VH-VL binders against q960a1r229to459. Designs and how they scored, part 17

Target 1, 231 residues: q960a1r229to459
Amino acid sequence: LKGDRIELLLPKNIDQFKKFKKDRTVISSGLITRFVSTRNPKEFSQKWISTKYVKEFNEITVNKDSVVVGAALNIQKMADTLTSSLSINIGKEIDSFIQKFSSPQIANFATWTGAIISGAKSSLSVSDLLILFNVLDAKLTLLNNSGELTQVAIEEFAEKKLFATHTIVNAIFSRSLTGFLFCLKLGETSEQDSTNFNFAALVGNQVSRIFVGLGGQPKRLTSLEVHIDAL

## First folded at step 4 (VH-VL)

Design d36 (framework fv_solitomab_arm2)
Fold by ESMFold2-Fast, scan of step 4:
Structure d36 (fold): chain C 231 residues (1-231), chain A 119 residues (1-119), chain B 106 residues (1-106)
Amino acid sequence: as target 1 above (231 residues)
Amino acid sequence: DVQLVQSGAEVKKPGASVKVSCKASGYTFTSYYMHWVRQAPGQGLEWIGYINPSGGYTDYADSVKGRFTITTDKSTSTAYMELSSLRSEDTATYYCARWAYDEFSLDYWGQGTTVTVSS
Amino acid sequence: DIVLTQSPATLSLSPGERATLSCRASQSVSYMNWYQQKPGKAPKRWIYDASNRATGVPARFSGSGSGTDYSLTINSLEAEDAATYYCQQWSTYPLTFGGGTKVEIK
């Protein structure tokens, strides 16, 4: 858009994004129309920068040991990538779980990054996508305002509230994950992206990862993991 | 046995639309992605898109985006491709092919549907 | 887009000879596959993930390579091997194929 009250920049690569980010608010293109339509035009005086067209934020790379999913991709594209890149058992459960918490309309338009940030900011409910990232041991590549890239675990990103100071570039998932994945959601049907309780467990030959969400950030059940791994 | 059976040859005029079917059997239809690949006469293979039959998500090559739609009918285990605003350069044999999870390859292919666009 | 360059375009050899087909990618790829296509027929998966033979593929076929350089070798050509062979990458979308190498038996 062009106008005195709206400044929206659409960088095409990460170098342009670094150059133009400065004090601008990061937004995905999919959310901008809804955001603008719900705001009083007299109050809409923000500087915005979009991740939608940044090449590096739209990349999917499948390596022998990892899968990299760009930050600007929607939930369904992320799910499809994981479903086809991880073991068949894990992939099938991811497919099933995402269908339970995200409608096709939401999954095809909302970015996974937006859902992760929304979940990480919540103190009343836990994001189903956030617990899925926790159980899969997801790592995030983050960009700070100084143009530096760092990699952090999803749990650290949420606990330290790094969404306030960093831009997500991509998510990295290990292809070494094996075993049985089980995900459960129990929540209100009026909001597809929220839940009152969720649970995710990955029980594998090497390592078990078990998380529960009861409001706020998911908790890792390390004592249960130790008992399962001892079997 | 896994089998993908496609609909018969089509002859269309420029500007028309064509719809090609791919009927799957021998496996759980919703457990595998279906890709579409085309081949112009005497030319190589070109990937044009895919669908996840479970969630309905699609992705299309830029060469066909805006004119190309992939859909499925789960009750008949059938995938469809529809290409609109046909041009002479769309003349090709169109193949459906199944994505083998974990192997990152297309393991079973339909026999192909020849689409000829001519006036 | 990842560009795959196959060479040679055509290989014309006698039965019993060794054929080596090359596929070079414009950037490093995670998965390289090979498909065999005979005239008037659909492609068949032949080699997947660089070196794995698909079910039913004769032992005389082998695939090798990593990064940007891949090859398909037929140790002792037989008449039934006459076909066009396409390499295909699965690292990023769009998926891309090489231009093909036509193997002819003289």
Scores: ipSAE 0.007, ipTM 0.505, lowest interface PAE 11.9, mean pLDDT 84

Design d37 (framework fv_solitomab_arm2)
Fold by ESMFold2-Fast, scan of step 4:
Structure d37 (fold): chain C 231 residues (1-231), chain A 119 residues (1-119), chain B 106 residues (1-106)
Amino acid sequence: as target 1 above (231 residues)
Amino acid sequence: DVQLVQSGAEVKKPGASVKVSCKASGYTFTDYYMHWVRQAPGQGLEWIGYINPSGGYTNYADSVKGRFTITTDKSTSTAYMELSSLRSEDTATYYCARWGYYGFSLDYWGQGTTVTVSS
Amino acid sequence: DIVLTQSPATLSLSPGERATLSCRASQSVSYMNWYQQKPGKAPKRWIYDASNRATGVPARFSGSGSGTDYSLTINSLEAEDAATYYCQQYSRYPLTFGGGTKVEIK
């Protein structure tokens, strides 16, 4: 009978979320679905708080120089937002890349936040959404346990493991990004022996951004960027 | 207020080209994608392409690829579509429409330009 | 391409009656818009992101749905509601529209 009781709070705005977060475990829409399918008895006795219905986590704002995507939105909504607000070359590649690593069912219910956190926590598998955020120079707005908001680069979020101490509020992308975006993923199953890795490059702007993922956080190829920018 | 004003009706022979303009006012022209949608007489709506005015990047529907070009003139806040090698099935009303980002949708539409292809 | 199928093709009702227009997608879609078009005029944005009314749209209009099934409801028809209504998905390019439902007032 012990461990069969759970409490799930559904705050409606960020002020309620701050007030009721305390020691509760944060759950997004996608994580709720995964939670239901687990058999972990400890999880059933925990106190949970959802981001799903928090107004500020469901907002999208397009400004002159940036686009802001709320943390509770799913992967497809995030992709549609970027495709519609960034250059056509970047948008086409984002849509194509996401279709390669997410089924329509997953993309339409799993949050981009859940995918980013899962990728940042993993040291063994490549993360397609994380490398996409890296190459697009994404920033994250984070909320700490004291109710303070901070903005960090996606690389800093992963390196400092800020998912352990902060809640993601939104992602911010620059609308000034231009050029050619190219993303590649080698799958687990191939006609030949394959290595699981991904690659993303944005070239044709003032500064190129190039990343490779071989497991864990994608690595920036800074020396190659310098060489290409000199051409 | 936001307005999109299109050029007047065109009558063309098969094989000719047509160029339609769409003049925007009431907002920063380079901040929003401009889409083109056509509608054949008595038929539904068909998306045919878009342009991002800030970068000049375009995307065209497969039904018009190779014959369709969208351009902009930032100094006059005007988008243009040009369709070449006209066929009878290109007879339609052509609309420009802005892609809005507060509620991702075609939020403002031009009044339409009727293009008739006849011999 | 995502194909949108609207039904019925034509809906003829009297003032005060409820109208329900259906839009079904060939695959799961997260986001659906609706446009109203009156004869000889350009379409107008009517409902965006499944359930949000555009500025100036009367409260008698509501949108709902998820996945592959979406609907537009007019809870008490007025004469000015006579128009063709088109659904449109924006989950992926190319943007696609349904074939339209024509609402006629008797």
Scores: ipSAE 0.005, ipTM 0.456, lowest interface PAE 14.3, mean pLDDT 82

Design d38 (framework fv_solitomab_arm2)
Fold by ESMFold2-Fast, scan of step 4:
Structure d38 (fold): chain C 231 residues (1-231), chain A 119 residues (1-119), chain B 106 residues (1-106)
Amino acid sequence: as target 1 above (231 residues)
Amino acid sequence: DVQLVQSGAEVKKPGASVKVSCKASGYTFTSYYMHWVRQAPGQGLEWIGYINPSRGYTNYADSVKGRFTITTDKSTSTAYMELSSLRSEDTATYYCARWGYDEFSLDYWGQGTTVTVSS
Amino acid sequence: DIVLTQSPATLSLSPGERATLSCRASQSVSWMNWYQQKPGKAPKRWIYDASNRATGVPARFSGSGSGTDYSLTINSLEAEDAATYYCQQYSDYPLTFGGGTKVEIK
């Protein structure tokens, strides 16, 4: 047992993933080479399952009303998809904001899923990707241990700590989002410190969405939204 | 096999600019970050920056920020570094190196380009 | 910046002897790599992620450590092992290297 071989499964589709997931720790792309090595078993679970090669976790679908981004895709592919699929004003700000909080090394190997889960687990640090998903009203498709798929708002995912009981399959963004996106990060560069403060606001002809991160999960500023929408 | 081939040695005067090339082969150029590391004569290694060849995103060390630019030409699988306002302290061998993201290490290195700032 | 301190600065040993090179970080690091550099040549990736040998690295080399304390061990020195060895952390940017340990064969 101790220091034994790492058992890693590489399912090719969601049905295989459902079948083989039981009692296994889920791992994303970018670290798969490490999980094959028996020299570091102390750092890793003995029973792992990868999302990297699951077809449904790697799909990008641009529909007339929505954009679907698979859970195994890296932050840069997610960003490229959103910037090309959403309105120009929203897309430009997404591109700008990601450049500030995610180094290119992180953006091209780390999954957006890993970053979202890390942010949702935090009680002290701010999460730039999580606040971005909050302001964009992202929905997540989740897979439970019984093999059932459900859809939840990103705010619900974080509040109910669904990362403890579910696997993220994809994120869904509305293409009907309009207006101007503004994101702010107060602190050191993305390579140093992101724990100070962040802010994201989507303001347009419809209702506004405004969030602030002061440590832990982002808070929605509903009173400010009402005031801005009245202007 | 992966190869990174750099341009030849340069001798420059203080205040001049130098541009060094790094031609990649044996892999998909846009799939890996390219880093630059320099080494002054008889001294250790110093990281100075990187570029994402797919998107052109760059990051530079504070020691060279404001004078340093990294670019790529995807059609020739070549990365370039340009360092302006050269000082004697910039005399060094400059290496390009590929980032192996799965191993989180600089897995392949160019042969190095010696830049001498004469004074 | 994360500071890496390597010791000793120089290690002079005979063939067949055991060499242990130390690398200490100013704070806990997630990833530690080692590079071998011979005079006039580019560095070569030697050990990645504390303990994994890069392709072509002889079995006599081993890396170990976690947190702030890391080491590179050569169990039985060969003449070809004469080089400077640098540790390098990947826990945060900027990437930083240790000052190097020069291994000399008597």
Scores: ipSAE 0.000, ipTM 0.434, lowest interface PAE 13.1, mean pLDDT 82

Design d39 (framework fv_solitomab_arm2)
Fold by ESMFold2-Fast, scan of step 4:
Structure d39 (fold): chain C 231 residues (1-231), chain A 119 residues (1-119), chain B 106 residues (1-106)
Amino acid sequence: as target 1 above (231 residues)
Amino acid sequence: DVQLVQSGAEVKKPGASVKVSCKASGYTFTDYYMHWVRQAPGQGLEWIGYINPSGGWTNYADSVKGRFTITTDKSTSTAYMELSSLRSEDTATYYCARWGYDEFSLDYWGQGTTVTVSS
Amino acid sequence: DIVLTQSPATLSLSPGERATLSCRASQSVSYMNWYQQKPGKAPKRWIYDASNRATGVPARFSGSGSGTDYSLTINSLEAEDAATYYCQQYYTYPLTFGGGTKVEIK
């Protein structure tokens, strides 16, 4: 419960992070997380762990087919990476959309991971970053409580509530995404921002991805996708 | 006892389509991703795609994208791959394989289905 | 795509000798798996997460490595070990395999 000594662990790579995390559950509070007892979730370790210096969590890799963004990077660095590595039409819309929901002060300090987890946990709030990841068909590399990695679609991450059992390592975006990206945030900014509506559509030659956010998880409009793909 | 059993060999003409099945047993079908990997005669392994049976989410390799579809039938615990506009370079043995989350690897493999594309 | 380069392409050794198979990634991958494939058979998971033996894999097999450089070692080669061994990374999609190292017994 209470302690007068807190040890801050600063792993420098994912293997060290896995070893510090081994057999322990972590609760994320941004870049610093606290270990939780695997038997009693109400008991907290006096050990805190920072992802800030984990090499793999800070990496950006642009491959021919994909772009990988480490979990410790801020929203602006993620946006810059996507804007420069994806098609010009998609990149411009990403930059425009992010500017509408995140100030430069927030985007330069808040992690994209924190924003995604916050959005996935909320049952009432509209999450702009989450719907963006949905429309872009983002994949997340996740680390489970046993130290094993897996990769899941952002839709699965949110639906299975994997934020409760897994640590995000990175996000993976396909560079084969094509077509036009359209993102909207409807309604006036008010004291009831959680009731805002958002919308994102990627309309391509062969496949379309269309989502609406009314609070909680974005909803995929699969019937509309089928109709548009037929055109 | 986990098993993946694939359909039998196929011989197709160029331009045709082929559909291969992979029937899973011994585990909860929707709890694991199903991947497809092919191997041309005398060549190495090439990953071509996956499906998550619980949500229907798919991902395809660029080499087959636009011609390749993976689907599932949850009621029969069966995954399907369909490859259209077949070319001679699609001649290969096609394997389904389960993704093991605990060990981050393709832990169980089907026996393989040979697809031959010949004129 | 992450390219995995395996060397040598073929390794011909006598029973009892040590075999070392190398797999080099074009970038740091954190994790590497190995699969054993015998002629006419499906691949079998052999080593996962760089160093863990799959169930039923003999103790003479060991995996090691990190970052871009990984290896599979067979401490004392036996006739049943003749097969092609493929490394596979999972850091990014698409999943990629090395070209394989064929282990032959003389």
Scores: ipSAE 0.000, ipTM 0.425, lowest interface PAE 16.1, mean pLDDT 81

Design d40 (framework fv_solitomab_arm2)
Fold by ESMFold2-Fast, scan of step 4:
Structure d40 (fold): chain C 231 residues (1-231), chain A 119 residues (1-119), chain B 106 residues (1-106)
Amino acid sequence: as target 1 above (231 residues)
Amino acid sequence: DVQLVQSGAEVKKPGASVKVSCKASGYTFTSYYMHWVRQAPGQGLEWIGYINPSGGYTNYADSVKGRFTITTDKSTSTAYMELSSLRSEDTATYYCARWGYDEFSFDYWGQGTTVTVSS
Amino acid sequence: DIVLTQSPATLSLSPGERATLSCRASQSVSYMAWYQQKPGKAPKRWIYDASNRATGVPARFSGSGSGTDYSLTINSLEAEDAATYYCQQYSTWPLTFGGGTKVEIK
């Protein structure tokens, strides 16, 4: 047997989501299909709430100085939005990075929020998407249990483990980012599984952001940033 | 009413290049990855590459890398594959196929283009 | 690359009989699709996400499996089911297909 029938709520907006979220597992439609097909009921809850159809979780807004990407969008839609909205050099590297390190199945199936939360929870895994958000200085809009919206830096979200107490509504990226983005993953080929590191650097005229991923939260190479910025 | 329509059969000599088109209709062309899959006569299916039409970014199977190029023309909603330095083992029917995100499979296929490489 | 091994290579049965087609992966996969192909035609999506029938696929077809072991079952064969069936994994790139099982109706 598959276990008992599930209850799935499909709220249409953030107010409905707030009202019906209590005691429910938050999930995307792709994961729901997967869970319904399993034979291990202890891996899922009987009560689900989907972000898929919530208006505010599916919005993409391109402003003069920022781009906002809704939490329910998949990794590929997020990447396409950034590629078309950020500078040419940054956009090219984002698309190249996603194409190299996320299979089309994962990028088109998984939400970027799922990947970010998974990366933030792990102390041992190397998170490609988390390091990308770190180097891009991403901000997250979060919904707390009191129904309040706040914005936090991606570094703060991971460090304070805010995934335990908040729902991600969207990510915000600055369109003022300039310079050259470089992303590297050692173990890039399927035949090179002995090295699991990632590295991301944004090198601009005035500010550089450099991170290395060795598992868990990416480390910022602040001393190297200071040295490069002084050149 | 999604449709993928490919160009007609090609006969080429070894060392030549071939270019096959795949015209999409009935959906937003830039919203779906387009893949190419080939099938040698009497053999199974082999994935050979894809393109993201939005950014023009491509990925190719190792079996064709260095000889294979996928491009798009957004104004005509058409994807192209070009295979150079043709060998007899490239003789196959070539299919374009759209990747269906919600259903995680190739949901629509072109009718196929037969490419024969012989002297 | 993940290798998909399909068995048997050919299955010859009479109308009304049950057919079971196997697809085994060289390592665990989470996502599997099946395609039906008739001679001279493009493949058609038949099953997606291991067990979901594509639109228009008759109820006599069912997909099952997880991990490394997947199957496609036809409960009561009809003449129109004569075709080659290919499994395809989409858990990791590159995307790979099985060698196919040819179903023949006597």
Scores: ipSAE 0.000, ipTM 0.453, lowest interface PAE 14.6, mean pLDDT 80

Design d41 (framework fv_solitomab_arm2)
Fold by ESMFold2-Fast, scan of step 4:
Structure d41 (fold): chain C 231 residues (1-231), chain A 119 residues (1-119), chain B 106 residues (1-106)
Amino acid sequence: as target 1 above (231 residues)
Amino acid sequence: DVQLVQSGAEVKKPGASVKVSCKASGYTFTSYYMHWVRQAPGQGLEWIGYINPSGGRTNYADSVKGRFTITTDKSTSTAYMELSSLRSEDTATYYCARWGYYEFSLDYWGQGTTVTVSS
Amino acid sequence: DIVLTQSPATLSLSPGERATLSCRASQSVSYMNWYQQKPGKAPKRWIYDASNRATGVPARFSGSGSGTDYSLTINSLEAEDAATYYCQQYSTWPLTFGGGTKVEIK
């Protein structure tokens, strides 16, 4: 018979987060009560640290050439930021795509980082948010256990499984993206059902980005991009 | 408007230490990592370390680890590098450079400081 | 560490000719930058994220590539383009540079 206690730390800035992270499990959403209520305590860390109230993880910065979205923001706030900061055509498609794969309850409470990490871990299901980040050429700012910042492309984050060794600080999107964005998912009509296939294409004047998801990480269709860019 | 201004050339004997400064202006000093890169005469660029001025966190290349220290003075927006136990192979031009995280690149560079180690 | 191999080491061409500089990584990289360095001067950021020109870089310069193979192209070489060009990756820590390609104008 052993008594276990749950410890949750709520740092207020990145320096406190770095100091108190140690061996604690990162919780990046307001769904802490769901995680505690029906889960087996023996399978989970007894020590958690939240990103929810860290100032730097909740910041949105719109620059001339880029937009930065903090890691603790929910999916809807991220979508709203991108739709108001990127070109009208790209923004409209982002809004439309997110409405198709995320319910209002999920989009207003779940963080985009939780969804990205979940998608990167999966080998069987497709991830609609991950393919969206791939087609938009998203970069992630990551924090390692030594308190050092690094930036990586979303493809590298997923391929190298950097979610196992790093904490996401923010995502960076280029405002120089131009062209037409098209996103598609094929699966069950129910919001609770997994998608079987997804696709995302950004077709610009000189450069195209095209991805397909068939389970696991999205795959880039490089040969098709070269052909379309030649037109 | 962003500028990085480095201290003047140094001539040192083997076994001595050298300290080079890099004064930043035109931006918020604590918002960007400062990297140090060296270049031996007639050779290529070699990354040797960085500092995050906000928290003071540093990282150093294995080639200089144990002899190399990077520090900052926030009140003057200045980064410093110090290299001890100098060897002839440390003869190089040393550059400070700012890390622009929106473009993942070294976007502004200091003019360089030549350090010559000779007997 | 990721090793970047640049070729050729030296490229000697006449004004108006096309120059193509290669940078090959020992493993796949997601991010590649290029820097221009003229004799006696500090390097300048020239191309970032494989294909984006830095402010003030002439349109005759273009970058391309993915995975392990990257290139910098100068479409119509001018005298002011004589310099050494270095590629640099930051897909994996530590940051590494290629050995450089020296572009000379005849």
Scores: ipSAE 0.000, ipTM 0.413, lowest interface PAE 17.1, mean pLDDT 81

Design d42 (framework fv_solitomab_arm2)
Fold by ESMFold2-Fast, scan of step 4:
Structure d42 (fold): chain C 231 residues (1-231), chain A 119 residues (1-119), chain B 106 residues (1-106)
Amino acid sequence: as target 1 above (231 residues)
Amino acid sequence: DVQLVQSGAEVKKPGASVKVSCKASGYTFTSYYMHWVRQAPGQGLEWIGYINPKGGFTNYADSVKGRFTITTDKSTSTAYMELSSLRSEDTATYYCARWGYVEFSLDYWGQGTTVTVSS
Amino acid sequence: DIVLTQSPATLSLSPGERATLSCRASQSVSYMNWYQQKPGKAPKRWIYDASNRATGVPARFSGSGSGTDYSLTINSLEAEDAATYYCQQYNTYPLTFGGGTKVEIK
């Protein structure tokens, strides 16, 4: 048989996903048809598996102390969930910040997982969604190739490059976060000072979380956090 | 087959309002965003806004914000733009264009509606 | 706003020659499209996502680039390629277009 073959599997629940994942490449919502249609015919045959229709990757759960957002949901749905479930001050800043760094059509079609993974892979670009997850102390539920679930902090996910060995199932945010959230995005600077950067700070009455993105992974400013918390 | 058909040319005086229609056919109208792009005579392309027909959510460029409204009539698969308080700088050909969310591009365009603002 | 600078403004070449059109973004972008517009006509989607040809676009057209620098190449110009070509980013709103490069056939 001679012929270029493309296979895309569309599991409907997590058990089917585990069964059919094997050596297949995971594709997020919003990019499935685009990825397949732009495939170079000269490349060797590939097998893909989609998260788009997996029930467990599309769920939102609001608990007393946490909010859980499924991995196949788009950036806007994640943002709407957070703004409606977290404190008013934090929610207002999330809404404002997302409008600055993501177009509504990108936010309505791109998954937040795709954006997080892209940000975690980059060594040179700043990632606005990744720094937002860092300042909000997000946790990720991950699925390994053995079918086991684990939860990790967003900082650990990025540092250990767990995107290479795990599938993201959902993100978990604490509803006990308090204080004021401040986010800043600066574009390309002059060639003399040619660095994009972003900044995010959550300043609470008891604790602060402060991050700066200078390219690659956001850096936590722990000394500044200690100084501010002492005031 | 996808087709976008726009209303005919308009000539308006400064301070007037203009309403342009864009009738879609050949696809599910509420499944795609509709964008509006204008082009002044001999100039380049300028994005001015979009609407999501499913929920009616809109976004407008700062250059037209406060004077610009995009609406839809789902029963006729038609998008409308309305621009008020017209100035000479608004003289342009106005295009509706569909956003293809597979390829993330403006994949089908209307033929254009020329709006001339003069006394 | 992301500013897209296209160069040159005009290219006047003979049939069979190679044309290279440049589009430079004021900041790094991941997404770039190109549109072809002939006089008196609506623009047509030509290249999407930097390097993918739209349906019906001849194989002589190719797009490339990443970050701030993108290009559209026509390997062997034909008379029907005379048009203005616009790059467009969709990394952030507002959507922005370059000023266009007009390709003229001598």
Scores: ipSAE 0.000, ipTM 0.444, lowest interface PAE 15.9, mean pLDDT 82

Design d43 (framework fv_solitomab_arm2)
Fold by ESMFold2-Fast, scan of step 4:
Order: structure tokens, then C-alpha cells, then sequence
Structure d43 (fold): chain C 231 residues (1-231), chain A 119 residues (1-119), chain B 106 residues (1-106)
């Protein structure tokens, strides 16, 4: 029966996670990821892995120039970390954004990785968290099928659909970001999945980052950035 | 000027609960984390938890997890800690302290509340 | 958890002498802070981010260090400096403190 084909693996650290991953493809759904065999498509064995207990996926590290947020943390813990680690103007807007656009029930229980992957996969819905990561110039540490770690920009992760081939280990945010952050969500209903438009802008002294979400990947407004930076 | 003022000393029996308050003034209460640190008689400082007053998110040390709750009342700019199922090893002075964002340090401290657990 | 080891446990010196207090972390830390605590009183933030004096802290105090090794120096000890000094790190949760160094005047 179906139950006989499902195995749940609970690694305690990244080395154990790498051993359990081996030659399997990992499919992420927040705290639970699914291994599927890529060698034999006829094989019906399923392996599930939880990132919940992996030490490295639960760690928060604040460095002089960066903040590192582990993949297994929920949206609220991530937001609290950024709010206490980034400049006051940026942190206040992150806090306001989370309060307005993510209910306490969702923010305290959903992982930020689940929200980012869902946003990156979708061609129809907008993702509030994905656009926030875009405007903050977030980097992701990814683990590939060969057990190698690499760091990519959030835009690259989404564009190359790296959620299909990589596991997110953590997110890295620069503490040198300065300026004013502004986030806006426009929709007809208060339900998250029915939002049709969002916008985020980070306006700095010499550089601006401006994004709009209309469904699928956020689009960078590079022409508007050039005009603002020229002022 | 920033001030943190704590409630008075408590004497409790083992198994009881204690609730300590920390009234903040002189800053925007929701803009800073509030931490709790305890110190047993003659011993060093032990971090026991924090709250983000804006979202209500909390984090607790493993030594008190399951018995420890931090809450806030934003209307009065007051943080509270509650410790249940008290043991003799919970005898300590409990301090609230504000986490400073720019310096990543505990920049202002309450005067302390002594909690004595005795039979 | 990051473990902070302070040495010596007690330092007894005469007024005018130089005191050096050490704090060693079990792994590299991003922020190291120092707090002064006098008997019966709350701790006071004394040095933040390794080397910055808090407002009101006398110029005879200096902090230094990076990575795993940090120190607090009192260039010319005064009677009012008798206290226990605690180091504290912020890099990962939880916040952790050293065991303290008690500075005594002979």
C-alpha cells in the first residue's frame, strides 16, 4: 500500500542531510521535502525529508555586513531578525509589511522558504515575500544534487527555477543597505491568494531598487531606477 | 530619557507561578525587543528570553521553555514575564533589558526584581 | 550555543594599575559587548561592539578584539571600578554571557 512506499528522514545537521539526499531529487514544501528517484521513473518509492531538525537550517547569524536566516525558520522569525538587524528605515517598513500583508497565523507557522518557493513557481499569483526579497537584494545559499553549496541572487533563483534542482539552506541580506523601503499590496480582497499586484521600492542615496509583481516573477523597473538615481 | 521600571520583590512556594512587570518609557515601545535575563544569588547572568512587542513574537531559553511566557501591553508600554511551576533553582533577580538595534546590545536595564522560591 | 570563557575569575589590583580582562568565544562572533555590575545593582552597558564606550563610561576603559578573542582594559584602575564585568555575544540566538571577571581593589 501507499504507506509502505513512504519513508520520513529526520537529519540533525547538514552532513546527515547530504547523506540522505545522495542521488535523489529533493522537492521542497517548507518544513517537509520529498525525494524522488530521477534514475528510474517507474520506481514508486517516495522519501520525505524534514528540515525542521537540521541545526544549520534553524540558525540565525548576524555578521558585521550581513544577516543569515536559516531555511527552516518561520516568516515572523525571519522578519523579526531583519527588523532588528537592518537600518531603522528598512526595518520599520518590513515590520509594517508583515503586519499588513501576512496574518499572524500564517507568519507564525509558515516557513519563509515555503513562501519563496511557492512565489517562484507561480505564474498567476503575486508573492509578497518574493518581491520583498527582490527589493532587499537577498542571496540564497543552495545545496545541489551533488552536495555542493552555492550562493545565488534571488532573481537568479526564480528565473532559473532553481527550486526544482536545489534545496534552500539560508537567506543572506546585506546590512549595508541604506535608504527608504516602501511596500504596497493592491488587490480586490483581503485573501492572500487573490492579490493581483504588489510593488516594492528601496530608494537610496546613489542606487534604487524598484519592483512590481503582476503574477509570477517580480519585474525590476530599471528605467525608473535610472531616472530616480539621476536626480 | 529611556527608563525601565520593574515590579517589586516576590516570595513564592515551589509549584507556584510568578508574574513580573517592566514598564518602559522614553522611547517607542514597539521599536525595540525586550529581553529578560536572570541572575541566581552569587552567580552570573543567564539569558531567558525575549519578545518583539510589535508582533508579539517570543523566543525562550531551553532552561525555562514550557514554563516561561513573555507578554506585552502596548497601551501601557509594559512587558511581563510569567514563570510557572517554580523550583528552588528559579530563585534569582530577574532583569528586563532593551535590545538596542544600532549597537546589537542590551542598552538599558530595569532595576531588577528578586524572586525567592522557598518552602 | 556559543560559550564565552572569561579569565581571570578574579583580579585584585591596586589603584593606578592596569587591568586586562579576557573573553574567549567558542566560535567567531559578530558582536561582543561588556557590562559592568556592582553588588546589588543592575548591570550597565559598558562597551558595545568590541571597542565602543557607552555614554558616561570613563576614557580609561577600552575594549578590543575580533573573532574569538576579546579584551576589556582599564588603563589606570580607580576605586569606583571595583565590579564584576561580563562579556556578552550577539551572532546567533540565544544571547550568551561569560561567567564574569570580578575586579577588586587591594
Amino acid sequence: as target 1 above (231 residues)
Amino acid sequence: DVQLVQSGAEVKKPGASVKVSCKASGYTFTSYYMHWVRQAPGQGLEWIGYINPSGGYTNYADSVKGRFTITTDKSTSTAYMELSSLRSEDTATYYCARFGWDEFSLDYWGQGTTVTVSS
Amino acid sequence: DIVLTQSPATLSLSPGERATLSCRASQSVSYMNWYQQKPGKAPKRWIYDASNRATGVPARFSGSGSGTDYSLTINSLEAEDAATYYCQQYSTWPLTFGGGTKVEIK
Scores: ipSAE 0.007, ipTM 0.542, lowest interface PAE 9.6, mean pLDDT 81

